# Ledger of designs, part 39: VHH binders against E3 ubiquitin-protein ligase MYLIP-A (mylipa)

Target 1, 279 residues: E3 ubiquitin-protein ligase MYLIP-A (mylipa), of Danio rerio (Zebrafish) (Brachydanio rerio) (q6tem9r1to279)
Amino acid sequence: MLCHVTRPDAVVMEIEVDAKANGEDCLNKVCRKLGIIEVDYFGLQFSGSKGENLWLNLRNRISQQMDNLTPCRLRLRVKFFVEPHLILQEQTRHLFFMHVKEDLHRGHLRMCSEQAQELSALLAQAEFGDYNQNTAKYWYTELCGSEPNQTTINSIIAKHKALEGLSQASVEYQALQLVSSLEHYGVEWHWARDAEAQRLAIGVGPEGIAICRDDFSLVNRISYPIIQIATQSGKSVYLTVTKESSDSVVLLFKLISNRAASGLYRAITETHAFYRCDT
Key: E = the ipSAE of ESMFold2; O = the ipSAE of OpenDDE; V2 = 0.75 times the mean of E and O plus 0.25 times the DockQ between their complexes.

## First folded at step 16 (VHH; framework vhh_7sr4_2)

Design x6 (from v4 with I99Y T110V; at its last look DockQ between E and O 0.86; V2 from the best seeds 0.00; counts 0 for: unsure alone 64.7 < 65)
Fold by OpenDDE, look of step 16:
Structure x6 (fold): chain B 279 residues (1-279), chain A 123 residues (1-123)
Amino acid sequence: as target 1 above (279 residues)
Amino acid sequence: EVKLVESGGGLVQPGGSLRLSCAASGFTFSDNTMGWYRQTPGKQRDLVADIDSGGSTNYADSVKGRFTISRDNTKNTVYLQMNSLKPEDTAVYYCTADYRTYYFDEGKEVYYWGQGTQVTVSS
């Protein structure tokens, strides 16, 4: 079976696996080709029939999860984000960086103007190298949502110049350090509806769950310690959460499909399990 | 409490037929995908067939054309009609729902299965 695995930088890898291969087999081959030993941080995603972003179950056969698609189209993504200093390999960090860049493009990470300036400089150094007035391009507008004035541009340039001589790996690391401090670092987003059919963005991250409106305004933040139970039933995910009054409340999320619901459920439970073991 | 109870298994000759039933309780049956799995000793449990809440069905290749999964939401029951049975269909058949619970304090996930029903196809 031929799999086309797309990296975060849009490069497509051709991976051949056995017809009975499971997701882990494919991921292992991908990571081997990339020289990545830290396989646990990564996963493979595919698109569901309704356009859902779904994680491949690594324990199950690929052919059972994906309709007989030849080639099988998968995406290599970071599944579990950790602090940059915990990453051992440069190759791993590079993939983290690539994924973060995508998140930045999607507007999932918010930052202040100063952070945007710093990150702009770091990204420029990573992509273009040392400052050159003819080639330097900055992502400031994309990062903060506003056009930079001349003062801001000059500041970014100064910051970029200060990075002279730094390697790509070094500046990527610094960029990850900066980004890792931002709200919603490592958060995976899921679309759902509440009991009142209101559209919500559910963010699953290392610190807990963020419940946002469709404009990503925060409605509620739920840390893992106050979550008692997660239940998936069909297209619905239920969270039983402890209140300050020691009473519990059940939150309902309805998703577009059973697969999507499973995806949210698994995201919550696997993330919890992953970070619980690391702490 | 979620409960799944399988029935209808037995001994049958090759080419024969059986109808399995699974009675479900403890959850909203109509909202869940129901499925049949089978397992032989020492082997993995494999999907045989599933049916979603909309009535869409999926079958393992080995049983396509021979097995039919159906559901009755009024009875909270899922069925597996097995025709043209073969010796290789011999297994314990389990019913499951697309229903699972994770307990955060324990870090434990619970899947719900019935006790299974034995199907033996032999001459």
Scores: ipSAE 0.781, ipTM 0.906, lowest interface PAE 0.3, mean pLDDT 94
Fold by ESMFold2, look of step 16:
Structure x6 (fold): chain B 279 residues (1-279), chain A 123 residues (1-123)
Amino acid sequence: as target 1 above (279 residues)
Amino acid sequence: EVKLVESGGGLVQPGGSLRLSCAASGFTFSDNTMGWYRQTPGKQRDLVADIDSGGSTNYADSVKGRFTISRDNTKNTVYLQMNSLKPEDTAVYYCTADYRTYYFDEGKEVYYWGQGTQVTVSS
């Protein structure tokens, strides 16, 4: 079968795999073509029939997970984020950067004005190179949620000029270092409904789970040590959580489909497993 | 405790039919997607068919038109009607549900499969 694998930079790769291939077979071929040995950070995503954003299960056959195989449409994405200094390969850092850039565009990673000014300059240097008044465009509003005044614009320009001569790889690394300090770096978002059918954004990250309203304002934060068990059943995910009184509470998250519920369940359990061990 | 019990396997000649049943307990059967998988020795388990809570079905290409999955929510039972059987259909058939549990303390994940029922297509 033919897979169209879209990279975070929107470049499409054509990957042929056996009709009975599992997800790992495809991911390994993608990483081989990209020269990536740090395969464990990455996964492949696809869209479900109800608009779900789903991770391909690497241990299972692709044909049993996808609705459409002609062609099989996948996205290469970072699944497990780590601190930038732990990444060995420049190509891996580039893919981390491109994924982060998409998250910034969607408003998932917001920051204060000073950080937004610094990152705006780094992003401009990465995209356009050295400062040029005719081409420079800054992402400030996307990063902090307010329009820049002239003083802020002048500050960004000064920071951009200070980056003169730095390579794309160098500024991408600096951008990743800045973004890695932000709240929600490495957080994967899932839409769900609670027991009262109110829409929630569930953030799964290295330290635990953020329960947010649909505008991403925080409702509750649950660290992994407090969680006893997770259960996926049909369209539902249940978390059994320890209360201060040592009693247990069961939280319910209902998702749009069984595949979406499996996705949230896997995000929680696999993220916990990945970050649980010191290395 | 989740329990899935398959039955209805056996020996049949090519072109014959069998009906498999899977009785389920320990979870809300009507809310779950139920499925049949099959496995030959030395091979991974392959999806045969599944049926969601609303009755929508999905089939592997190799069994389309020959096998029919159905469910009876009043009996907590899922069925696989297997017609026009071929020697290639010989396998152990397993029932499953989209139900699983992860224990954070040990990092242990529990999947729920039935014990399997043997289907042999031979003359």
Scores: ipSAE 0.604, ipTM 0.795, lowest interface PAE 0.5, mean pLDDT 89
ESMFold2 (binder alone), look of step 16: mean pLDDT 78; pTM 0.780

Design x7 (from v4 with A97V I99Y Y111Q; at its last look DockQ between E and O 0.75; V2 from the best seeds 0.69)
Fold by OpenDDE, look of step 16:
Structure x7 (fold): chain B 279 residues (1-279), chain A 123 residues (1-123)
Amino acid sequence: as target 1 above (279 residues)
Amino acid sequence: EVKLVESGGGLVQPGGSLRLSCAASGFTFSDNTMGWYRQTPGKQRDLVADIDSGGSTNYADSVKGRFTISRDNTKNTVYLQMNSLKPEDTAVYYCTVDYRTYYFDEGKETQYWGQGTQVTVSS
């Protein structure tokens, strides 16, 4: 079976696996080709029939999870974000960086003007190298949501110049450090509806669950310690949460498909399991 | 309490047919994906077939064209029609529901299975 695995930088890898291969087999092969030993941080995603992003179950056969499409189209993504200093391999950090760039592009990470300036400089150094007035391009508008004035531009240039001589790996690491301090770093987003049929963005991250409106305004933040139970039934995910009054409340999330619901459920439980073991 | 009860297993000759049933209770049947797995002694439990709430089905390659999974929501029952049975189909067949509960304090997930029904294909 032929799999086309797309990296975060849009490069497509052709991976041949056995017809009975499971997700882990494919992921291992991908990581091997990339020289990545830290496989545990990564996963493979595919698109469901309704366009939902789904994680491949690594324990199950690929052919059982995806329609017999040849080639099988998968995406290599970071599944579990950790602090940059915990990443051992440069190759791993590079993939983290690529994924973060996508998150930045999607507007999932918000930052102040000063952070945007610093990050703009770091990204420029990573992509273009040392400052050159003819080639330097800055991603400030995309990061901050506004056009930089001349003072801001000059500041970015100064910051970029200060990075002179730094390697791509070094500036990517610094960029990751900066990004890792931002709200919603490592958060995976799921679209759902509440009991009142209101559209919500459910963010699953290392610190817990963020419940946001469709404009990503925060409605509620739920830390893992106060979650008692997660249940998935059909297209619904239920969270039983402890209240300050010691009573419990059940939160309902309805998703577009059973698979999407399973995806949210698994995101919550696997994330909890992953970070629980690290603490 | 979630309960799954399988029936319909037995001894059959190669080329024969069996129909397995699984009666379910303790959850909203119509909202959940139901599935059949099979296991032989010393081996892992493998998916045979599943059917989601919308009626979409999935089959193991080894049973495609021979087995048919169906459901009756009015009876809270899932069925597995097994035709053209082969000796290699011999196993204990288990019914399962894609109803999952994770307990955060314990860090464990509960999977719900029936007791299983023996299917033996032999001449």
Scores: ipSAE 0.705, ipTM 0.896, lowest interface PAE 0.3, mean pLDDT 93
Fold by ESMFold2, look of step 16:
Structure x7 (fold): chain B 279 residues (1-279), chain A 123 residues (1-123)
Amino acid sequence: as target 1 above (279 residues)
Amino acid sequence: EVKLVESGGGLVQPGGSLRLSCAASGFTFSDNTMGWYRQTPGKQRDLVADIDSGGSTNYADSVKGRFTISRDNTKNTVYLQMNSLKPEDTAVYYCTVDYRTYYFDEGKETQYWGQGTQVTVSS
């Protein structure tokens, strides 16, 4: 069967796999074509019929997970984020950068004005090269939510000029280093509802789970050591958590579909397993 | 505690019929996808059929048209009606549910299956 695999930079790859292929067979072929040996950071995503963003289970057959196989449409994404200095290959860092760039565009990463000024310059150098007053365009409002004043614009220009001569790869690495220091770096977001049907954004990351309202304002943060049990049942995910009083409480998250609930459950359990094993 | 109990297996001649039942408890039955798998000696369990909370069904190609999965939410029971049975349908049939539990201190996951019921198709 033919898979159309979209990279984080929007380039589409055509990958042919056996009709009985597992998800990992396709991922390995993608990574081999890209010259990536650091396969463990990546996964393949697809869209569910209700608009869910789902990870392809790498151990299971692709044909048993997908609604449409002609062609099978997948997205190559970073599944497990690590500090940039741990990444061995430039191509791997580039894919991390492109994934992060999408996260920045969607507003998932918070930063202060100083960081936004620095990142704006790095992004401009990566896209346009050395500062040129006729071509310079900056991401700033997208990064911190405020329009830049003239002092801020002048600061960004000064920072961009200071990057003269640096390669795209070099500034992408610096940008990734900056973003890796941000709260919620490496966090995967899932939409859910609580028992009162109130919409929540559930962030699953290396440190644990962030429970946020739909504007991403924090309601609660749960570290992995206080979670005893995660349960997936139908469209629901339950977390049994140790309270401050050392009693236990069960939190309920209801998702739009069974596959979305499985996705949140697996994000929690696989992220816990990955960082317990690798770090 | 999640509990699944299969019944209705047995010995039948080729071309015959059997109806399997799986009584379920310990979860909200009407919210879950229920399924039947089968296993022959030395092989992995293979999907036979499943039915989601809305009644949508999925069948393995080898049984499509011959087997029918159904559910009765008032009895918390899922059924597998097996018609036109063939010797290659001989297997242990297992009931399962989309219910999984992960224990953080052990880092291990459990899945829930019934004990299995033997179906033998032999002349």
Scores: ipSAE 0.635, ipTM 0.806, lowest interface PAE 0.5, mean pLDDT 89
ESMFold2 (binder alone), look of step 16: mean pLDDT 78; pTM 0.776

Design x8 (from v4 with G54E I99Y Y111E; at its last look DockQ between E and O 0.85; V2 from the best seeds 0.00; counts 0 for: unsure alone 61.6 < 65)
Fold by OpenDDE, look of step 16:
Structure x8 (fold): chain B 279 residues (1-279), chain A 123 residues (1-123)
Amino acid sequence: as target 1 above (279 residues)
Amino acid sequence: EVKLVESGGGLVQPGGSLRLSCAASGFTFSDNTMGWYRQTPGKQRDLVADIDSEGSTNYADSVKGRFTISRDNTKNTVYLQMNSLKPEDTAVYYCTADYRTYYFDEGKETEYWGQGTQVTVSS
């Protein structure tokens, strides 16, 4: 079976696996090709029939999870984000960086102007190297949502110049350090509806679950310690949460498909399991 | 309490037919995808067929054209009609629902399966 695995930088890898291969087999091959030992941070995603992003179950056969499409189209993504200093390999950090760039592009990470300036400089150094007035491009507008004035541009340039001589790996690390301090770092987003059919963005991250409106305004933040039970039933995910009054409340999330619901459920449970020992 | 109870298994000759049933309780049956899996000793449990809440079906390649999964929401029952049975179809068949519970305190997930029903195809 032929799998096309797309990296966060849009490079497509051709991976051949056995017809009965499971997701782990494919991921291992991908990571081997990339020289990545820290496989545990990564996963493979694919698109559901309704356009939902789904994680491949690594324990199950690929052929049983995907509609026998040849080639099988998968995406290599960071599944579990950790602090940059915990990442051992440069190759791993690079993939983290690439994924973060996508998150930045999607507007999932908010930052102040100063952070945007700093990050703009770091990104430029990473992509273009040392400052050159003819080639330097900055992502400031994309990062903060506003066009930079001349003062801001000059500031970014100054910051970029200050990075002279730094390697790509070094600036990527610094960029990750900055980004890791931002709200919603490492958060995976799922679209759902609540019991009142209101559209919600459910963020699953290392610190817990963020419930946001469709504009990503925060409605509720739920830390893992107060979650008692997660249940998936069909297209629905239920969270039983302890209240301050010692009572419990059940939150309902309805997703577009059973697979999407499974995805949210798995995201929550696997994330909890992954960080359980570290918290 | 979630409960799944399989029935309909047995001994049949090659080319014969069986109809498996799975009665479900303890959850909203109509909302869940129901599935049949089979397992032989020492091997992993494999999907045979599933049917979602909308009636969409999926089959393993090995059973396509021979097996039919259906559901009756009024009876909370899922069926597997098995025709043209082959010796290779011999296994314990299990019913499951797209229903899972994770307990955070224990870090434990509970999946729900029936007890299984033995299907033996032999001359």
Scores: ipSAE 0.796, ipTM 0.907, lowest interface PAE 0.3, mean pLDDT 93
Fold by ESMFold2, look of step 16:
Structure x8 (fold): chain B 279 residues (1-279), chain A 123 residues (1-123)
Amino acid sequence: as target 1 above (279 residues)
Amino acid sequence: EVKLVESGGGLVQPGGSLRLSCAASGFTFSDNTMGWYRQTPGKQRDLVADIDSEGSTNYADSVKGRFTISRDNTKNTVYLQMNSLKPEDTAVYYCTADYRTYYFDEGKETEYWGQGTQVTVSS
């Protein structure tokens, strides 16, 4: 079976695995070719028939999870984010950086103007190298949501010039350190509806679960210790949560498809399991 | 309590037919995707067929045209009609639903499968 595995930097790898291979067989081959020994941070994603973004279950056969196997189209992504100082390999940090760069392009991380200026300089140094007025391109508008005035542009240029001579690996690490301080670093978002059919954004991250409205305003934040059980049934995910009064309440999330519901359920349970074993 | 009970397995000759049944309880059967998997010793379970809540079906290539999955929501039962059976169809057949539970205190997940029914196609 031929798999086309797209890396976070958009490079496509062709990986051949046995017709009965598990997801982990493919992931291990990908990581081996990339020189990654820190395999546990990564997973493979694919698209469902209704546009779902789904993680390949590593313990199950690839052929049992996907609708199309000729070729099997997968994306290598960071599944579990950690603080950058915990990452041992430079190549692992590079893949984290490339993943984060793509997510910043999508615009869901919040940052202030000063952080946007710093990150703009770091991204430019990583992509173009030392400051050059003819090639430097800054992401400030994408990061902060407003056009920079001349004072802001001059500040970014000064920060970029201060990075002169730093290696790509060094500035990628600094960029990751900055991004790791942002509120939603390492959060995976899922769209759902509550029992009243109101649209919710469910953020699954290392600290727990954020329940937000569709504009990402926070409704509730649930840490893993107060969750008793999670159940997936059909298109629904249920969480039994301990209230402050010590009573239990069941929260319902409805998703667009059974696979999407399984995806949210797996995001919650696998994130909890990952950080439980690593702490 | 979620229960899935398979029946209908047995010994048949090549070219023969069997109908498997899976009785389900403990969840809203009509909302779930139901599936049949099969397993030979030492190997993982392979998808045979599934049927979603709206009746849309999916089959493994090895059984397409020979097997038919169906459901009766009034009886909470999913069926697998197996025709033109071949020796390579010999396996334990398991029924499952897209229903699972995770207990945070113990960090353990329960998936719900039937106990399985043996199908043997003897040449």
Scores: ipSAE 0.640, ipTM 0.805, lowest interface PAE 0.4, mean pLDDT 89
ESMFold2 (binder alone), look of step 16: mean pLDDT 77; pTM 0.763

## First folded at step 17 (VHH; framework vhh_7sr4_2)

Design y1 (from x2 with Y103T K108T; at its last look DockQ between E and O 0.85; V2 from the best seeds 0.00; counts 0 for: unsure alone 64.7 < 65)
Fold by OpenDDE, look of step 17:
Structure y1 (fold): chain B 279 residues (1-279), chain A 123 residues (1-123)
Amino acid sequence: as target 1 above (279 residues)
Amino acid sequence: EVKLVESGGGLVQPGGSLRLSCAASGFTFSDNTMGWYRQTPGKQRDLVADIDSEGSTNYADSVKGRFTISRDNTKNTVYLQMNSLKPEDTAVYYCTTDYRTYTFDEGTETYYWGQGTQVTVSS
C-alpha cells in the first residue's frame, strides 16, 4: 500500500508498505529515509472522520485503522518532546524545530516580548541566513499577533546581526532551547467537554495535564504523581486524582468520538509511561 | 467489574451459520463500542467486526457480506451473525469493548475481553 506522509514543513513523502504493515513499519521506513535513528520521539497522525487528529497505533495494522483510502495520508509529528540537549541527532533536532515552527504559526506557544524578539531573530537566521533585510519582522508579527514598532524592529535586527555566521543547525538548537523554556512546550491539546458540558482544552505534556477553558485560560494543572487511574469508556475519559485531603476526585472529559477519547487516554498514558522511564 | 461473556460457538460445516453472543456488564453498554476479534494459535488477534454506540459497523474484508454485527442495548448484548462460514474462519472469537483502565503507580493497562468461544468450521 502507498502512504503519503507529510512532514511538518509540508513536504510529502511517498512510502510504500506491505498491505499488512503496522504503523511501526511505516514510521521506521520514514525515519530511515530521513536518517533518524531516534524513532521513539516520533509518531504518525491521521485525520478522523470528524476531523480529529489521531495518532496511529504503531502496533496495529495501518489498514485496520484507516479507511481504505489510497493513498493513505499520514503526518509525521513529534510525539514526545524532550529537552534539546537530550536529542542526539541533528536530523532529529531539525524535525523538532520544524514541528515547533508549525506550532508557533498556530499560536500554541506563549512568550514575552523579549523572547519573541529573540526567537524572531533566530528564526530569521535559520530561514534566511545572515541579516540582509528586515525579514525577522514577519516572525515577530506571527508570534505576537501585532505589527512591531520601529524600536522592536531595530531590536530584532540587532539580535539577528548578532547571529551572523551561525549555521542553521546552531540557530535551530538555540531556538529549541528558548522554546523548551516556554509554557506548553511539548503539550498536545485535546478538545473535550466537562460534566457540565463546558468546552475544555486538555493539554497533555511532559509535566502533567493542563485543563484549560476554550480560551486556554488555566483551570487546573494536574501532575502525574497525583493521578491514580485513567479510564476510557466510549467517548469519555475519566481521571481519578488524589486531593490534598487524601480523598480522590474523578474528573470527566467527554470527547467528540470514541477515537478521540482513545486518543486522549493514550496521550495521557503513553506520555506518563514515556517520561517515567526516562527519569 | 467489567465482564464479557461469549457464547454460541461450536462446530459447523462449511457453508453453515453460527450466531455468537456476548453479554456485557459493569459499564454503560449503550455508550461503548463493542467488537469481535478472532485468534488462532500462534497468530495475532484480529478484528472481525465492531459496532459503535451509534450503530455504525466496521468489518474485516475477509468477512464482509458474510458476517453481521448487531447490538441490543436493552440486553447489554452484542451479536455476531456468521453466515457462509469457511474453514479459514476457524478461530477463538473474543468479545471486547472500548473500556480500559490505566493504573499510574503500576504503569499497567487493563483491557477487558471475554473468555472466548471456539468456532470450528470443518467438513
Scores: ipSAE 0.850, ipTM 0.929, lowest interface PAE 0.3, mean pLDDT 92
Fold by ESMFold2, look of step 17:
Structure y1 (fold): chain B 279 residues (1-279), chain A 123 residues (1-123)
Amino acid sequence: as target 1 above (279 residues)
Amino acid sequence: EVKLVESGGGLVQPGGSLRLSCAASGFTFSDNTMGWYRQTPGKQRDLVADIDSEGSTNYADSVKGRFTISRDNTKNTVYLQMNSLKPEDTAVYYCTTDYRTYTFDEGTETYYWGQGTQVTVSS
């Protein structure tokens, strides 16, 4: 079976696996070809028939999870984010950076003007190299939502000039260090509806679960220690949660499909399992 | 308590028919996908068929055209009608559901299966 695996940097890899291969067989081949030792951070995603963005279950046969196998189209993505200093390989760090860069483009990582100025300079150094008035372009508007005035532009230019001589790898690491301090770093987003059919964005991350409205404004945060049980029932996911001194409360999330509900359920349970081992 | 109880297994001649039933309780049956798996000694359980809450069905290639899965939401029961049975269909048949739970303090996941019903196809 032929798999087309798209990396976060948009490079497409062709991977041949046995017709009965599990997801992990393909992931291991991808990582081996990339020289990546740090396999545990990564997974493979595919698109469901209703446009869902789904993680391939690594322990199950690929052919039983996907609708189209000619060719099998997968995306290599970071599944579990960690602090940048824990990443050992430059290749792993580069893939983290490219994944984060897409999240920045989509507007899911909020930051203040000062952070946007600093990150703008780092991104420009990574893409164009040392400051050059003829080529320098800055992401500032994309990062904080407002156009820069001349004072802000001058500040970004000064920060870019201060990065003179730094390699792409060096500034990507500094960018990751900055982004790792941002709200929602490493958060995976899922669309759902509550019991009143109001649309929600559910963020699953290292610290717990973020419940947001469809504009990503925060409604509630739930840390893993207060969650007792996660349940998948059809298209629904339930969380049984302990509040302060009160009794348990059950939260309901309704998703567009059984596969989407499975996706949210697995995101919660697997993320909890991954970061629980960092105790 | 989630409970799945299979019945309807037995001995049948090649080319014969059997109908399996699975009575379910402890969860909202009508909201969940129900399925049948089978297992031959020394092998893992393999999907035979499943049916979702809207009645959409999925079959293993080896049984398509011969087996029919159906459900009765008023009786919380899923059925597997097995026609044109072959010796290779001999196995223990298990009922299952997509209803599942994860307990955070233990880090353990629970899937729910019935006890199984034996189907044997021979003369």
Scores: ipSAE 0.651, ipTM 0.811, lowest interface PAE 0.5, mean pLDDT 89
ESMFold2 (binder alone), look of step 17: mean pLDDT 78; pTM 0.769

